# Designs tried in a protein design chat: VHH binders against Putative ABC transporter glucose-binding protein TsgA13 (tsgA13). Part 37

Target 1, 363 residues: Putative ABC transporter glucose-binding protein TsgA13 (tsgA13), of Haloferax volcanii (d4gpw5)
Amino acid sequence: TGGDTGDTDDTEASETTASEGTTSGTTTGDVETTDGGGPSEGETVNAAWVYISEIGDLGWSWAHDQARQAVDEQYDWLETEYTEAVAPSDSERVFEQYAQGDVDVIFGTTFGYQDPMYAVAEDYPDTVFEHATGYRTRENMGRYMGRIYEPRYLAGQATGMVTENNTIGYVAAFPIPEVVRSINAMALGARSVNPEATFKVRWVNAWFDPPTAREAANALIDEGCDVIAQEQDSPAAVRAASDAGVWTSGYNAPMGQFGGENYLISPIWDWTEFYGPTLESLHEGSWEADAFWGGMETGVPMLDEWGPNVSQEVKDQVAATEEQILNDELDVWAGSAFEGESDEFLFQEMSSFVEGVEGEVPS
Short names: E, the ipSAE of ESMFold2; O, the ipSAE of OpenDDE; V2, 0.75 times the mean of E and O plus 0.25 times the DockQ between their complexes.

## First folded at step 21 (VHH; framework vhh_ozoralizumab_d1)

Design v2 (from t4 with Q104T; at its last look DockQ between E and O 0.93; V2 from the best seeds 0.00; counts 0 for: pae E 2.01 > 2)
Fold by ESMFold2, look of step 21:
Structure v2 (fold): chain B 363 residues (1-363), chain A 123 residues (1-123)
Amino acid sequence: as target 1 above (363 residues)
Amino acid sequence: EVQLVESGGGLVQPGGSLRLSCAASGFIFRSYRMYWVRQAPGKGLEWVSEISTGGSLTKYADSVEGRFTISRDNAKNTLYLQMNSLRPEDTAVYYCAKGKTWYTWGSGDFDSRGQGTLVTVSS
C-alpha cells in the first residue's frame, strides 16, 4: 500500500551528523492511538522546557523561551518551568527527573536530545515528549520543526539584490541537512533575482561560538563577500559585518540592533504558533505524537522587519514572492536538483549544495 | 508609511453584532502582534484585544471576553474583530493597532494605530 516510510542511516553520535526529518513512525508507529500520555481533559498542564544554551543567548534558546513566556502568560491552566544550558550528555538525567515528577509534557529543543529523549520516553509512557529538529517518535514522543527555508529564500532574494560583488558569505553551523537546506534556499532565493550571485560558506562546527563566528565573518569579508548571512545562536557574525560596514542578515532573533545601518533582514522563529496549539491539545486531551513541519502559513518561521537602509524595490520584490509562498504558488526548490523531492528528503537527506554555492558539503 | 484603515463600524441595537476590519500596509503585517483598542466618548484609550503573529494566541479585556473574537488574515494583511452581544457601554471609536514587537505577549505595547471606526450601540 502507500506508506510514507523514509529511513535514516545515522550510526554516528548526534552531535555532528544528525539527520532531521519528518518520519511517520518508521519503527512501529500508529497515528490512530490516543495512549501517548498527557493530562486528562480540562486539568492543569505542567510543562517543562530543556534548552541547550542560556535563554539570554539571543538565539535559538532565546526564541524558544520567548514562546514559553508567552504561553505561560496566556493560559491560566498552564504551569511552566525550564532547565537551561543542558549538554546532550546530561539531558537523559534531566528528562528523567522531569518525567518522575509532576510534569505532563517535556520539550527538548536541540537535535542532540533525540536519543536521550527517545530512551526516556519508553520508560515514562504517561509523560508526553516533544522534540525539536529530530526525526524519531514514539506513541508519547512527537517531533517539531519549521520550514525556515521559506524565509531563508526570501532573505536570499534581498541578499541577491543588494550585493555588488555578487559574492555572499554564509557563517554556518554544522554540515547537516537542516543547515544545508537553509544555505541552498538562501542561494536559490538570491539567484532567482540575481543569477550571478554566489555563496561562500564557512563552517563554525558549533551552534554557539561567538569568537569563531566573528572570525568566519571577517574571513568571508576579506575574501570579497559584501553581504554576510549566518546560522548561529548569537549575533556575532551580524555584529562583525556591521563593524565592517557590510550588509548582513541574521538568524533566530531580530538582529536590527546588531546590524545597525547595514542590517538587511533575518529569518526568525515565533514558536508561540507551535507551543500554543500543542499545549491546548494537551489541555483538551487530543494530543497525538505527530510531526509538525510548518511553513510561513503557520507563523512559526517568519521574517523580522527590514533594516533602515533597505530600498523599497527590495521590499516589494520580497513581498511579492512571499505572497506566492503563502498562496502555495511558489516551489522554492523549482529548477534545482531538489525539485519534486518529498518533505522527508528535504528534512533528512539533503547533503549537497545547489548551483551557485561554492565547494561541496563536508563529509 | 505604516497605514491602518478600520472599517465596519455603525449603529446597532443592544444585543446586535458587528464585524470590524482593518487593512494594513507599510510594514510586514504577519510579523507583528496586533491589537484592537477603543475610546469611549470622553474617555481614554482602553485595550480590547491582542492576537499573535500567526493567530494561535488571543487575549481579551474582561469586559469583552466571550462576546468579541479577534482574528487575522495574513495573506490579505487584514485584522478583524467580530463583536457579538453588543452593549451600550461598547459604544466607542475602535482602533486597529500595531504591536511594537512580535515577542512581548501581553505587554499592551503598540506604536501605531489607525483613525478608527465608530461603533454606536443604542436602542
Scores: ipSAE 0.597, ipTM 0.839, lowest interface PAE 2.0, mean pLDDT 88
Fold by OpenDDE, look of step 21:
Structure v2 (fold): chain B 363 residues (1-363), chain A 123 residues (1-123)
Amino acid sequence: as target 1 above (363 residues)
Amino acid sequence: EVQLVESGGGLVQPGGSLRLSCAASGFIFRSYRMYWVRQAPGKGLEWVSEISTGGSLTKYADSVEGRFTISRDNAKNTLYLQMNSLRPEDTAVYYCAKGKTWYTWGSGDFDSRGQGTLVTVSS
């Protein structure tokens, strides 16, 4: 009895569930480009400078203030203010006061201002901050420094050529990368023309301490240095060398008037070549935070004029080397332990001496 | 010794152009502000233009503003003056002048000048 197994063709109706395509509206968050709160084109720019020492220091702060005065005279749309002799511990308050006063840009002109300025810049995003010699930046905070090691190298060559006993003295401020870099560059320059040249370093542990700088210079002279170089905000070491009748190289500002008949040449600044373009960019609304580190090609780091008794041979040698530096044919650090190092290393990490500098960098 | 040697002067018609050059030697050219000054016949010395060490700042006398352009090439130790839209009143001996330092500005104060080059603007 054949059981007729009825094929029940259960036509399962496949319900096509229409998947509603949830159009995820990509909210293009308009990144409001916070237009950096610089003055609108054609408005007055209000700029303030904060100095570590008195503008009468005849060195660092003086050089900055001469540049301030130049741009103040040049631009009818610029108003300038300054506060001098501000200790790093007091700088935050000064920056805040300017920012609260609706200053458009604040220039902080010493390394110790870096952290205070960085902190204040966060709270005042519409104010532009520029910090000299430091490494920190923000969207509204730039940094600036010249490659002063270039003219230091050149001044170093002059010291190497004029020394009779191959012993050069250096009156230094602090054992930081900036100062170490300058000492090393000067030593490399000296040794490029005189391989027997050596450097003795005395540390003042201040940027501006004329009495201690003078004592340091005299101590180096008593140790047999017949050339005195310096990294101080005053001409005190230059004057001490002049009084002793030894060759001297100054720093920051023209110091020939203090060096007398034994003056060589000094690495100095024309900050006009930074402040001018920076302020123009603010006035045009094109300012952006950057890390300026211009060389001699910018005019910011340079040399002053030769002393009255410097030989033509020294001048010719230095001029030839300057041309090579400017044409990118000579690396100041070539043949040294720092050859091939990054700009970041050269700026922030250099902490040892090159050959020919006596002693060690204090820790 | 400081030497400044001007060139590029000559005779030009009103509305014409000239470019003056000054070759500098005997000092560190890039360490100084530079100037152009001029002396018209029977007149005193007149300041014309000033330029900063790197050339970021330039200044002009009102009489030449918008017509003259000062520039420098520090690699060549050369100062320039581009003179456009020249007028008969621009007729003068033009001198290149050396500033005392980088920080002397706006005064027309210089410590040396060249022998000059004659510019004559005439129909």
Scores: ipSAE 0.863, ipTM 0.937, lowest interface PAE 0.6, mean pLDDT 93
ESMFold2 (binder alone), look of step 21: mean pLDDT 82; pTM 0.839

Design v3 (from t4 with K100S; at its last look DockQ between E and O 0.89; V2 from the best seeds 0.81)
Fold by ESMFold2, look of step 21:
Structure v3 (fold): chain B 363 residues (1-363), chain A 123 residues (1-123)
Amino acid sequence: as target 1 above (363 residues)
Amino acid sequence: EVQLVESGGGLVQPGGSLRLSCAASGFIFRSYRMYWVRQAPGKGLEWVSEISTGGSLTKYADSVEGRFTISRDNAKNTLYLQMNSLRPEDTAVYYCAKGSTWYQWGSGDFDSRGQGTLVTVSS
């Protein structure tokens, strides 16, 4: 995941909604109708992506870049560019460089970009900004994230059904609401079909650290976990589980080749379902800053295909539950301590484990 | 395993319309790009249209753009092709096809197809 969450006490932007102002990003005013070419012909939208990590990481940045490539191929009126491996401390400079140029919209893909982007957006009101994983907005700065906890819950059911030891390991990134939410959803899913399932969590304290993630996975296996799940921007934990002959669920990207015979399934992202409509709205002059929070119904959070040895019984159970989620018949949090909590709480404030997860979330 | 069952073909006059359907099973339908492809008698497969996993991106062959509309209903595991302003050269067997991945948009790469449904456009 691309989030590197710091202090979350700043709530100013959490109540910001799209404004009526349309001072940024529009190219619709360039419509030339003297010829038969139509309003969108010949117009160019210039879009830039700023990534926390390399696009080949087979994780968070990879998933965003697959969507950039898709929209680049799709739209003749779109030109795309990207800058990868941009630390948050360097991001203000990168955003400013794009905003000073011909770029119409800038996508920043990690939480640590929030305050830098927020500052630059103030100085460049005619440029559109979109920020993933954050909570601040401006008239020209939207935000977006997907409810990955929905497919996490589904993958969780699969883990609960396949475990023989009733002990599932989770190789986690940081003890922040984003990650706690995923752990809790997976545990609730597992326990919905196996009340005896328990989760053991190891914190890597990094989004991308393959050696440490592998070490954490091996330690969990040594402690008796017979299923390994993970929240990392690499397949290292999945590979470790595969090497040990242990069931495994990945994250962000399709990981069947890394899990092999022991692959279960992974929550993954298709960001085209956000970027496509967003870029079209920019091209049409109808873009407004918004707080996208899409579930599986949008197609943004989804599941990878099942591993080769997953039983039909597991597939049928998960499919039935997925249908309930898609039809708004299942609240992932129902019956838990978080039932009835607002989207804001789920997004920003979840800091404790549900029943079945060992230990406490670190401070 | 993967099963794709097309329906809705038939005989139509030039300028007419047809709506094709494809029922999908044996895979997580909504996690794959989907295609319509067609094969006229004595010719190879021709790519017709592609749709992204959630339907936000659609792409069409030049020969059908503006006349055909691809859509999907992920809750029903069904792919559709609305075919308007049909021409004799649209006569073909139409196949529903599963993309190899959710990504690689525009590649034309698919790994499975159905048995097809015949569309005949003639007076």
Scores: ipSAE 0.647, ipTM 0.863, lowest interface PAE 1.8, mean pLDDT 87
Fold by OpenDDE, look of step 21:
Structure v3 (fold): chain B 363 residues (1-363), chain A 123 residues (1-123)
Amino acid sequence: as target 1 above (363 residues)
Amino acid sequence: EVQLVESGGGLVQPGGSLRLSCAASGFIFRSYRMYWVRQAPGKGLEWVSEISTGGSLTKYADSVEGRFTISRDNAKNTLYLQMNSLRPEDTAVYYCAKGSTWYQWGSGDFDSRGQGTLVTVSS
C-alpha cells in the first residue's frame, strides 16, 4: 500500500520588505568662518601699544614707539594709543581695558606679556592681539620677532676684529633662549674672524636697569674685557664702556651718540617694517594670525651706522658677511652645536652656550 | 664718505615715463630711509618722495602722488624712482638723498644728496 506522500510545495512568498533608506541629511553645518573681527575695509583702525619700559629708555620701548609714530604719521585711517612702563603683572588689566574700549589691535612688546595676552585674547575674539618675542598664538593672536641673531653675528665679527686681548664682555638681561641665542650668535660671529675670542657674560636680571647695567659693564672691564656688548633696553653699558675708553656695541636703538670714539655698531630694530604691513592687512581685512620671524631681508632687524673710528677692513668684512647672510650663502649656526636646528628650537629652546662663551647658562 | 650717484634722467615727451636710479655707497644703505627731492629751474628744493628702510612705507608729495613710485633694492644699495605720466612741471634736477636716520618718518630730514640727474619734460 504505497502511501502517496503528497509533496505540498509551500512556496513561501518572501515579502521583500523594502527598507526605506533614511537619507540622513548630513547637515553640513556651515562652519561660519568667524571672519576675524578686524575693522571692515576702509574703516578707521584703532591700535594700541603696551610697553615694558618708558619710551624714553632710548632702547627697546623707544624703538617700538618710533615705529608707532611712523605708522601714525603715515596712515590717515589709523589711530594709535600706548601705555608705557607696564609691568607684566599689570598687563592683563591693560589689555582688557583696550579690548573693552574697542581697540582693533593690541601690540604687547615684551616676553612677560605673553601669558596675560594669551588669556585676554580668549575673552576678546574680535580683538586682534600681536605679541612680541613670545611663542604663543591664537586665532586672534599673532606673534612677531626679528632674527636679530643675524645682525648680532655681524656685530660679533666687528668685536672679534677689534679686540686686542680676545676678551669680550656681554651685559645680558635674563637667561632665556632669546638672550642665549643673541650671545651665541655674537660669539660665533666674533670667532668666525678671531678663533681666540672669548666672551664673559654678566646677568642684570632685568631688561631696563641702567645702574645695574653700568655696574655689570664696569665689572667686565675690570676683568679685562676690552670690548663691551649688551642686551639691555638702555645705553648705560655703552656709556660705561665709552667712559672707560673701551670698544662698545649697543642694542635695540642707535647708540653711536652714547658710544663716542669707541663705538662699533649695534643690532637694532625698525619695527615700522612689521607694524606697517600688519596694520595695512588689518585695514584691508586680510590679517591672519602668524608667527613672524623676519631676518635682515625684511628690514626689521638691522644694524645702525658704524662708529667714527671703525676701520674700513672691519666694515668690508662685515658687509661681505651680510651679503652672504642675505643671499642664504651663510648659516649663522653652521659649525656650531645648533647647526640644523629648527626655527622652533632656535626661538624657544636654546639654553646652552657655544664654544668661546665662558661659564654656563644659569638655570 | 657718503656717495649718491643718480642716473636715468633725460628728455621725455609729456605723458612719457622715466626710471631714475641712485647708487649709494659709504654708509649702511639699509639702515636709513631714503628720499627723492627735485629742483626746478629758478625754484627751491622740493621734496618728492620718501621710503622706509625695508620699503614697507612710501610717501609722496601731492604733486606726484599716483604718478611716481619710489622703491629700493637694499642688496644692490640702489634707490629707484619710476616716473609715469610726466608733465612739463616735473622738469627739474632730481636728487637722491640719504635720511639722517631710520626714524622720524615724514620729517623730510636728510643729511646728504647726490649731484642729481636732469629730467626735462617737453613737447
Scores: ipSAE 0.913, ipTM 0.959, lowest interface PAE 0.5, mean pLDDT 93
ESMFold2 (binder alone), look of step 21: mean pLDDT 82; pTM 0.833

Design v4 (from t4 with Y103F; at its last look DockQ between E and O 0.71; V2 from the best seeds 0.75)
Fold by OpenDDE, look of step 21:
Structure v4 (fold): chain B 363 residues (1-363), chain A 123 residues (1-123)
Amino acid sequence: as target 1 above (363 residues)
Amino acid sequence: EVQLVESGGGLVQPGGSLRLSCAASGFIFRSYRMYWVRQAPGKGLEWVSEISTGGSLTKYADSVEGRFTISRDNAKNTLYLQMNSLRPEDTAVYYCAKGKTWFQWGSGDFDSRGQGTLVTVSS
């Protein structure tokens, strides 16, 4: 039974599947570098400032406007405009008006302008916006603020050294992180040289209210404060302290002329050191949105000159501490509850007092 | 007391260079605009240059523009004047001067000056 095993030679035809090389055309999406709509090199830059108060406030808006005037005088290619005493509720309209007028850059100089400016900046991408003191940014919106807590700490040391009863008064604006940070820095400075120093805070609930600021200063003096510090746009608290014959520290602008014989020193601003470089960058076509928070090294936050009766010992102490701050040898927040906190926290989240400040931050 | 001490003056040939320094004390140096002024023999005081508190702005007299550079080191309380391409007409006593404050840019208004340093440009 011969089983003829037929060798079926199954010639497997190897189908050469031609792999069609799908050339994935890498569409290099031309990232249109949206050429930031700044003026071309060599063109005139048109800049506008919007102020919360009148430039005659002798404080915050005055300091900004002095810087505006400085850059206006310095740069032949710069044209400047301003609108003063603009309430936050009216600021959006003012920003839009400038943007529609083909202003190249708009400076908004108070916290309350943040949201209006942010909204307008979206609609005008070719206009540059700079917002003082706020935290919001866009591609065409920068923010700027100085680390004024550095000179506040230094002014605080002066208050700690001159107080006789260890009770310092602070006339405050609003219970926001900016103001809380300033109070805390001043208290830390005072306590660094006088551990027994304490701070009493009165809230004005306004940036510019000279009558209420004066009343607050007088109330603090009646409570036994022998030094008055302030965070107001006016010198009213400084004048009240001067009239009462108590030591005083002002804010924003040189206030020695209002403090008289009992004047100490004030944290102040030279915004020229921000506006100058910013406008130059616009003119050169190199401006980019940033979050400026320069310290005393920039010249933006600084101190004014000492009062006429401040001792050399106080001056020497503050000068030594200033050198340490400038050399990054001293952290203002060292030994406090805020040691090691991020710049973002320090800028926008600080909402409690350090030791030595009486009471609580109002909610 | 405000003290301003100039140095770096001397004799130089036309086309030469000098660097002047001014050591400042007795005030918060970084809180003021600073100036250089000069007085040539038999002439009045002439404004030369101005610098802002942080040094972001500088201004020059037309006679020195493009040749002189004002600068400052706030950490050292020192003002500088780099003088290039010196000319015989630059011969003068050069004074460091303190501004009245940080504001009033371009006013040329100062409240104190040093004893000066002599710069002589001669062949």
Scores: ipSAE 0.835, ipTM 0.926, lowest interface PAE 0.6, mean pLDDT 92
Fold by ESMFold2, look of step 21:
Structure v4 (fold): chain B 363 residues (1-363), chain A 123 residues (1-123)
Amino acid sequence: as target 1 above (363 residues)
Amino acid sequence: EVQLVESGGGLVQPGGSLRLSCAASGFIFRSYRMYWVRQAPGKGLEWVSEISTGGSLTKYADSVEGRFTISRDNAKNTLYLQMNSLRPEDTAVYYCAKGKTWFQWGSGDFDSRGQGTLVTVSS
């Protein structure tokens, strides 16, 4: 029931360009056992989160902080703290300050923290580090991210089923592989149920710029888009679509309050499903640095609830496809130019649109 | 329409076990925290257990911790409560309940519940 707009959200696309590896989001058993990572079994765990932005309602940092609050409430052996609004250029200092203290594990939530954290992790081998959105690891430094393109594909199916004009607008952040991947996944989803669906993209060139995102949404509507999707850290595009009486799909956080009568659904994050097991493994002494890359089966990337006017037919179609994803019966990229590509390619090299997305990815 | 249908209740001896099930429909089951709550004869509603969307977090009332286990199967839209070492004071109607959101862990806040299933523990 998010009703508030956070100003400090940061998403994987603005901060990530890295391959997340080939794991299914579970510990592989192939990762080297860390020498002294984390506390001894059964000891108190002191955990710190470092956020790129200020804590706000329903954004990227908000979602991570809700999960911090959840684990803090859950575990009597856990003590948590956080530092917000840490620019990448300041992050090495913040990681070092925590590692010098009583902190057992440090979570860094943006791609720009990768090299600073990697450096500090070498100097503090007894401290555990976990880096969201990155691709580097050490014996004491793991990495984590979710396959948001899975629920993005599902939301895409909903857009394809509800559009009457067969033209869907996408208010995008930056023309980087992460965002291109999300656009492509949504288009593939839409076209899996509506081969005539097409996407028009407008680049905000920011993760958070409500006035520009609203302007982009309105421009897409003026161009005939009767569904607006977005990849922004605010609900501004969703609000613009709602004001115009067109269907809308948000991102990051529940957007039902902003989309109102025209709300479809949103891909969103529940980081509790990563932080819980990770902190338990630290407490039990079984933590290993690995490359978590969890899909919907983990609960980390997921869907918000349906809007009030979405038909049962749309809900049933998306549920059936979700079941296929959860049972490993559907590859999101199947039938596309990207079918069979490695995770490395998808994260680092995807620079072109699939069929149905108008125009070219800007160089 | 949110539907929650509990089953698995019955008469059991002290020290026995039961497994309750709750079939869910009418909402995206995997996107919500879920609860078990109970109402003993002549008493008010008592919170029993909570589980997170993917099941990674579970929480229990002190009176049942160590004896009851909450779980969920998101592929089957089903919530479970395994009740071991049952005592006469566990006699109650048990309700499955839907949390309002995925977040606010530990709030105790829910917006829907089923008709309940009766558990009677007596010798």
Scores: ipSAE 0.698, ipTM 0.879, lowest interface PAE 1.5, mean pLDDT 87
ESMFold2 (binder alone), look of step 21: mean pLDDT 83; pTM 0.847

